# VHH binders against Protein LURP-one-related 7: the designs that were tried, part 7

Target 1, 182 residues: Protein LURP-one-related 7, of Arabidopsis thaliana (Mouse-ear cress) (q8gwl2)
Amino acid sequence: MADSETPYHPDPEDLRRIPVDLFASKKLPGLSSGDLGFADSSEHLVFILRKSSSSLKSLLDSSGVPLFSISRLHNGVWELHKGDVEKRKDLVLTVKRTSKRFSKTESEVSFAGESSENLVIKGVPFQKSCTIYSQDSIVAQTSLMYKLRQIYVGRSKFRLTIFPGSIDHSLVVAMVAIFLQG

## First folded at step 21 (VHH; from l5 with Y106W)

Design r2
Fold by ESMFold2, fold request of step 25:
Structure r2 (fold): chain B 182 residues (1-182), chain A 122 residues (1-122)
Amino acid sequence: as target 1 above (182 residues)
Amino acid sequence: ELQLVESGGGLVQAGGSLTVSCAASGRTFDDYAMAWSRQAPGKERELVAGITEGGSTYYADTVKGRFTISRDNAKNTLYLQMNSLKPEDTAMYYCAADQWFGSSGWEYFDYWGQGTQVTVSG
């Protein structure tokens, strides 16, 4: 049960049993101008994406604490590091664009360390179309809000569905951000 | 504040080629998604081509294989190379920019240029 000193939050195993939707928007309560927010279905901010320069971005938690920094390297390669853009720490993963044909893009995610699991991201970045695969399973997928709900529309909004699995949601959001910018 | 100015439009014969360009000023557009849209008289504006910050492209089915979008970040300039032009390509062509990601349609861009006219004659 909830402790009087801490807010309730679901057990991680319970979160792994159902899909989670996050809604990306440039306009959310508590979101600073120029940031992109990822909110839950109640419009509570969960993650913040913030630009630092042309090639550096931060993924922050809802309190503005840096989780990861995203670096764009020349030649279709991005790196994700723990921590703030000015205090980048361990490399977490690398995303490499492996195919670009007209509108379709494919990228491969390589995790730092001893994990042998590779992920593949496919879609049309310009149209906010993004699907992340682990082998034959879908990890996450984007969809457009006006396509699903006609009355709930916004110029920059899209939905990110994260399916049950072992990959941290903050890493999924970071990979989506990398793919859609690249 | 980002400002966009198109140029390079004109009259061209069917089957010909033309390049339009979009000069950005006020700031660099390196971290913007960029696009070209067009509007023919009496028709709705439509997205023609887009390019992300990282260089991934999008093309409408009607222009695939004939048009090429590119960006030169050092010159702060966006290009649309149009080959094998058809009378149906006649339109005002608009440059557009989005602060984060692109769009599935023309309506969701943060900045727009004034447009440049392309006219294709038989």
Scores: ipSAE 0.696, ipTM 0.851, lowest interface PAE 1.0, mean pLDDT 84
Fold by OpenDDE, look of step 23:
Structure r2 (fold): chain B 182 residues (1-182), chain A 122 residues (1-122)
Amino acid sequence: as target 1 above (182 residues)
Amino acid sequence: ELQLVESGGGLVQAGGSLTVSCAASGRTFDDYAMAWSRQAPGKERELVAGITEGGSTYYADTVKGRFTISRDNAKNTLYLQMNSLKPEDTAMYYCAADQWFGSSGWEYFDYWGQGTQVTVSG
């Protein structure tokens, strides 16, 4: 009697309680040359970062549909807008560097509109290491996975862990991208 | 395509200073993370310093406090100011560019220069 292992369908509520890992790489199946991809643990493309110009980037979904545009102002502030670079819609958030000490940087994220939610990003951009904080909670964290005894993610890749919360994953990816380029 | 050409290398006495430069051509590099790597004879190439698009910097422990990486986007030029040079700093110094945030490994950068030789005499 082959115990028909009923595929464990995790309760959608339970899935919301599990951290999500994305892996960023320039080399992913289905990714165009010049783009940066974010893939899940099964190597399925989830998000795409694309450069449009020296100061303008696009965040796309896996089908290539623009979600957000990232731009840098002359004053060093980064802006995230909804939609394509050609049709910039509403401002979503701004990112401003507030501190630089040695290799460590801190940035403040301000959401547009009536949202009073402020986020802080801390880390070492060049090492692709950052943590996004919401007050006393961690929203997301990036790390290089080059330790020998664990899943070796080549130095060309970094892992983004998104913890359970209310923030859209696409926004997290955008914030991480903004921070790492800063 | 981005082309990188290093210059400024030479012979310097221990304790001296030297600035090497990397001129970019073909396109602007203002949207690239840039880095310096070096390779001494018989040793592996190592990352020396890095700078993001936004100007955040990184330094290897061996050069921290002595070397300064900077970029002039208007001149499309990357610099490495080297102070308090030591014989162990003798190496071929390479400029590199990465289109996405830089890399912990020099081999994963998108573009490289041919290098400039820095020799520090004891």
Scores: ipSAE 0.830, ipTM 0.912, lowest interface PAE 0.6, mean pLDDT 90
Fold by OpenDDE, fold request of step 25:
Structure r2 (fold): chain B 182 residues (1-182), chain A 122 residues (1-122)
Amino acid sequence: as target 1 above (182 residues)
Amino acid sequence: ELQLVESGGGLVQAGGSLTVSCAASGRTFDDYAMAWSRQAPGKERELVAGITEGGSTYYADTVKGRFTISRDNAKNTLYLQMNSLKPEDTAMYYCAADQWFGSSGWEYFDYWGQGTQVTVSG
């Protein structure tokens, strides 16, 4: 019985056909120590990455509700599951590194279920450079904030720009997290 | 709390090789991004090499092809193999740990060691 994975509904903001910026930081209002937060342009917390164990991470919404769990297999493949780490339900997607040339890495995203969407992630993880591609279109891109001549934004922060599309923002954040930690 | 202790520094002749190590204690660092930075006399500290949790590596242009960063999670130890050393590589070498993805700025890591001195004679 192929568990009909309920299609993820796009974020309502994606319907506005305007790119959305999220800012990742370890220091955000309302963020607990040890967590990584993603905030909007108004510094409102939107997503939280939390370590559950050395091998398990959780993506939470701003209220602390678990959305996804991230894990790495022994073969180096990353898995994203829906829900809490304790209740790993349905596999959502896998991320596999396909190429490593010097510092540049490429990974392929495979969605579980009937989704035929193939995504490719390219960049330099340690430099927090990441671009998610859907065929010939860009789904999302990270940029270091120091390049924006913002004097007060440390190199520890990076911006994630999510372009209008059908992919849920939470999934984008999860994929970025997976890629950057890989 | 994660503690980092560097070792393996010393005097080496130009063209020589040296491996410095960083022993982590207090907790495992397997889920941390790790890095080496160095500070030469009279110069600013600079990032030398980085390695993510998943093993993706980064090298400064000045050390590419000569230095290799690696990690042994079982030993909770970070390494920097330095080959073809040059006098300009003389510096205090520091290991650092980041709870998440690392940083291009050494200042933003969460933990640092006290450093190990590497001196390359011409």
Scores: ipSAE 0.852, ipTM 0.926, lowest interface PAE 0.5, mean pLDDT 90
Fold by OpenDDE, fold request of step 25:
Parts: C-alpha cells; structure tokens; sequence
Structure r2 (fold): chain B 182 residues (1-182), chain A 122 residues (1-122)
C-alpha cells in the first residue's frame, strides 16, 4: 500500500512568511544572450532584465512580457515606469542616490502617487551587495553566491532574498537592478 | 561587439603618477559596468577598481586613496588615474566591461582588453 504522500501544500499565509530567493545570472536556461535573469531555487526563470536601445532597460516576466521600464534622468535620478520602454506608462517610483561614502552607496526610493512608503537602499553596487530597508525592516537583501561557499558558482551570480512584505517582487527586483547599476 | 583598447602604460618612478585609458569601440559602453584589473608577474589577476553605469565606484584595498577610476561616456573612454605609485603596482593593467553591474572577478566580465603595461621603478 504505497502511502500516497499527500503533497504538503503550505498554507498560503505561511508561504507569505517565507523569504523568497531569486538567483541572478547571465547564464540561465531560456535566457537570451545579453539579458540578466532571475531564477528561483528550481532554476525557473522568473524575471528578465533586458537592455533596449537608448540605454533603457526593461524588466520582463518569464514569458517576456514587459512589466517595467528603467531609465535614468540627466540629473542622475532613476525612474521606474510601468510598461514597455516604447510605451511607458505611469511612473512607479524614483531612485536617487543620496550618499556615497567610499564604496558604500545609499539611495532613496520614492514611490509615485499617494504611497508614503519610503525605502532606503544601502550597499556596494559594484559588489552586487544591497539591502533595501523600510524604516528598520529589511525588505530584501542581495548576497554574492561565491561567498555562500558555493564554490562552483560564478562570482558574477548573486542571490536576492526577498523577505515577506507587501512590496511586489517585481518591484524589488527593479529596485535592486536600479541600485546596482547606479 | 564591444572592443576595449588600453593605453597610457609606461615606466614611472615610485611616487609618481600615471593615467591609463581604455577606449571602447564597436558600441557605446554607457550602460556597462567598467573595471580595471591588473596582473603582476607570477601573480593572479586582481580587480583594481570598478565603476557602475551610474558612477558608483569600487576600489581594492591596495589602491584605495591612490587610484581613481572614472568614465567619460561621451568619449567612450574609461580612465584610471594612479597616484603615489609603488613598485607593487607594477602589472599589466586590463580594462573590462560587464553588461550587468560588474563583478568581483575579472574573468566574469563580458569584454576585456589586451592590457597596458605599467612599470614602477623603485
């Protein structure tokens, strides 16, 4: 009598309490050359960062549907808009660097609209290290994979851990991307 | 395809200054993270300095306070200003470009040049 192991379906509420890891890499199954992919622990592509003409970047879902466009203003402020680079819609948020001390950078995230939520991103962009803060709470954090004793993982790969919260994962990825390129 | 060509290397006395340049061609690198790495004789190549698309910089501890990485997107050129040079700074200096955010390892960059030799005499 093969005990039909009922697949444990974690309570959706419990799932919301578990941090989500995304792994960023230029080399992922299904990823086009030139793109940066974010994959889950099962190596399933979740998000794609793509460069477009005019130094614009797009954040796409795994199916290639554009979610956001990333652009930089002349004043150094980064903007995230909804939609494709060709059809940018509403401003979602802005990221502005507020401090640079040695290799450490701090940026402020301002959401468009009525949202009073202000986030701060701190880290070392070139080292692909950043932490997104909401006041005293951590929203997300990056870590280099090679530092995680994964010897066989390229040094260019990094892990993004998104902690449970109200912020959409796509926005987190976008913010991280903006910060790291800033 | 992005091509990188380093220049400006030479012989400098200890305590001296030198600026090496990296000219990019084939395409613009304005959306690339750029870096300088160096390889001394008998040593492994090491990252010296990096600069993101947005201009955030990184320096190895060995060069902090002495070296300055900068980029001129209009000229499609990367620079490394080296001050207070030491014999230990003697190396082949390589320019590298990364499509996404840079790397702590030079080998993971997407493009790199052939290098320019910097020799610091004691």
Amino acid sequence: as target 1 above (182 residues)
Amino acid sequence: ELQLVESGGGLVQAGGSLTVSCAASGRTFDDYAMAWSRQAPGKERELVAGITEGGSTYYADTVKGRFTISRDNAKNTLYLQMNSLKPEDTAMYYCAADQWFGSSGWEYFDYWGQGTQVTVSG
Scores: ipSAE 0.853, ipTM 0.927, lowest interface PAE 0.5, mean pLDDT 91
Fold by ESMFold2, fold request of step 25:
Structure r2 (fold): chain B 182 residues (1-182), chain A 122 residues (1-122)
Amino acid sequence: as target 1 above (182 residues)
Amino acid sequence: ELQLVESGGGLVQAGGSLTVSCAASGRTFDDYAMAWSRQAPGKERELVAGITEGGSTYYADTVKGRFTISRDNAKNTLYLQMNSLKPEDTAMYYCAADQWFGSSGWEYFDYWGQGTQVTVSG
């Protein structure tokens, strides 16, 4: 969408065609101790990440309903399944590290099913640097808010920007969570 | 609650090597991101190296190529192997842990040790 007038009056529906920001933090309104929250710009929780064990985590919606379970296997591969950790269902995707040079890491996401497109994640996991690619297009990208949060005394640890596209936001959040832990 | 205790510090000659260790207790640290930070006299604490749950590492530019971070989850122990030590590496070295992810700086870790002194002469 292009700017053609001043003042600019964007249609609310046109605004849904721009990137969406989520803010990840361990301290958010309504977030339980030990959880990691992903919130919108108004600090309303959208997703919650919760640990069950050293190798098993849950991604939940804002109401605490389980969406996916995240498993780390002994071979270093990560799996995402539908449902709660106790009633895990279909495999949705796997994430595997494919390259590591100094601090930079690349990982490949493989969706269940032969016709699924694969994604590539690149970044520096320890620094919460993460960009998800579909071929030459960026699906999502993290950015640090250290200087902004230092100046304004905020609580968010990083921003996740999800660009317009067909990939469900809960899958993007799960992939980011996996990459940054792996 | 996770407890972190560093050891292995001491006096070393410039150009030498030293390994410092961080023993975790109270909980296993298998799913924690772990880090080493350091603080020299009169300076702000700085992040030296980090390692995620899955083993991805980070090193500050000042130590890259000389220091190696590693974790042994079976021993619940974090290591920092320091080679080619320089006088400017003299500092108190601190072990830190984060329950989810690493960090771009030394701040905002959930747990800290008391530190072990490394002094490089010469």
Scores: ipSAE 0.736, ipTM 0.877, lowest interface PAE 1.0, mean pLDDT 84
Fold by ESMFold2, fold request of step 25:
Structure r2 (fold): chain B 182 residues (1-182), chain A 122 residues (1-122)
Amino acid sequence: as target 1 above (182 residues)
Amino acid sequence: ELQLVESGGGLVQAGGSLTVSCAASGRTFDDYAMAWSRQAPGKERELVAGITEGGSTYYADTVKGRFTISRDNAKNTLYLQMNSLKPEDTAMYYCAADQWFGSSGWEYFDYWGQGTQVTVSG
């Protein structure tokens, strides 16, 4: 029979998973000029960020298939919709800046629909500093690249670490992309 | 190609104010991250201020509270308002742009202007 008062913090699946690193760069094998790629530790593309027009961007999978479109509204709110920029479908989430103090920025992610609690993103967008929180837990965090095997990786690249949890990695990447542009 | 041209530099007395501008041409910069860097005589270039597409700003510690970066996308122009100027602010000021995100330092921008000289007399 089930234990009624256990502090069941960890999802058993999460305890069996390790964090996933993605590496963002404008220069990766298979990446088109002008795109931003997110690759795994073996430099295989996982997601692609592409500008579709002056105000619209697409998040694509490794094969170039559109997953989401990203747009910024006049009021400064960002929207994420399913599908490509030409045939945008359901609204998935919005991101709104809730505070700004010098370089520090805090934003709130609101999911469309009835089910999920909001997330909070904190950091310094211009410096590629970004941490996504679900209440008390860190969902994902960026860090700047350091030298790997005596090869210096330029400051134009960054690492995104996604911690074990229930949030889809494509949504995490989209939220990071929005925060760092906003 | 995106081209950046700075203007508005000049001689100003310590404690004074000055605004430098960066006019972009060739295409709009609405979806670019924009920055100001500076280089004083005999010193390495340093990032001074930055602003993202969405308007989030960054300032170096040496200029926080004194300098304000802003962008006017309708005029395709970037500004740096400099108040309470000090002789240490004397430098060539450069406009820079990045296609996606900002930068942790002064390098790794896609486009650069030629600079405008600011001289603060003491």
Scores: ipSAE 0.713, ipTM 0.862, lowest interface PAE 1.0, mean pLDDT 84

Design r2
Fold by OpenDDE, look of step 21:
Structure r2 (fold): chain B 182 residues (1-182), chain A 122 residues (1-122)
Amino acid sequence: as target 1 above (182 residues)
Amino acid sequence: ELQLVESGGGLVQAGGSLTVSCAASGRTFDDYAMAWSRQAPGKERELVAGITEGGSTYYADTVKGRFTISRDNAKNTLYLQMNSLKPEDTAMYYCAADQWFGSSGWEYFDYWGQGTQVTVSG
């Protein structure tokens, strides 16, 4: 009986007060082979990244329900759409690389619709290091677990810290995924 | 299953250039992060260079400015252009693939080749 882990829904009040940590790993309880999971501090699966047969990727909740699809355009721009790869709905945001200097990459995030919010992501994708900025504020940041002197954490795992704000955690995970693959 | 086969290794004089290649088969690697690692005699294997799906690159400090990693997805081939080679670059060079984002540790990649030997004479 696969314990139907209740989808993680952060309390809106918690989103305002305390940073949330997610831990990314290829090896998590309940995670299928080939997927990447994001778990909370209690090792509960929260999000799943899955590759499709095409260059498309899906972001799923812990129950396997598609939240977003990720695709790359021929011009190097990444797009995030609502829904499954087979049923792409509305464009949510685009990610475009604006600068590459040595190993450091900068990308701009543009939200679709009436949102005038622009985000910037900076970091080293191959090192799984990135910071999402909203103007002068930090939205989220990744860190490698082995740098945190946690002796037993493999170098393949990284932590995503999401700071209090108005951006949905699923979008943050999606943006991080896009950036790290870019 | 993804298979990786390295080629292009050989003997080269110090200051010379060499390009090693990694041919992927079994499936396309266009959605994989790729990397080169090397192991010198009596030393531990080290990550040399990496490239994400989107083409962002990483280089070890020891090879920055001299080595260039690139990928041709149409040919399903990974490359490492090595310039200004030094005797300390002598090693077995391994190709690796990671299904998610790559890693700073070569041992965490999902697939590896058998390696190609690069020898730089002083």
Scores: ipSAE 0.845, ipTM 0.922, lowest interface PAE 0.5, mean pLDDT 90
Fold by ESMFold2, look of step 23:
Structure r2 (fold): chain B 182 residues (1-182), chain A 122 residues (1-122)
Amino acid sequence: as target 1 above (182 residues)
Amino acid sequence: ELQLVESGGGLVQAGGSLTVSCAASGRTFDDYAMAWSRQAPGKERELVAGITEGGSTYYADTVKGRFTISRDNAKNTLYLQMNSLKPEDTAMYYCAADQWFGSSGWEYFDYWGQGTQVTVSG
């Protein structure tokens, strides 16, 4: 298979599961200062975003093990590579803005290798509005929490809902992080 | 830590233009989301404009088409060009920054400047 570890068709178990919510926050148990955490509804870390430089970030698992590195090229394209920022492996996907009207933005995700799977991300990056589409299906969607502010969790930044499907949750989080930064 | 200092405020006539600036110090803001907010006397804070690390912009409906946000990472400076100013634009203008992402307008920014006054008269 491709080194991307992307599945080729949905696992039947995934098709029958309910959506998963992750909550992005800068203040969570076990989260280092300066990192952004994605936690489940029990406030347990699932993923960590960490800055390495202004153009290079890491997506880590809950134990701090590097999963992907995120880089922005000078031409405005974002790349996701497997592995640590220092020992990056194969390219997994790219994200490129394809449309912008006022504040509304559309970006296309292209997977590396022989995969023809493309995703479209639409939203307003600055307002943390993001919906990921696979053709006619929603893969994931952020929720605007401006009316439901949650002071007790260190001001959660947003909720990310990931719908049942074949796309790895770590890839979804990476795509959201890219879209909201660019 | 990161410090933000606004400048360029002042008194301008309705229909006029003004540029306010925000200088960052203590560290660079290259990978920060940056914003301008404003507060008029007796009113709540309002997000005016924002710009992400990658350059995506956002404008409140009340300023869209008249205001332009921009950033110069080499100078660690954020700008707001305000054209076609109205008396309703009179406010204290604040520079703000967030380490990761922008804001929907109700979320706390990590860093704030002390503001620069813009007063628009007839």
Scores: ipSAE 0.706, ipTM 0.857, lowest interface PAE 1.0, mean pLDDT 83

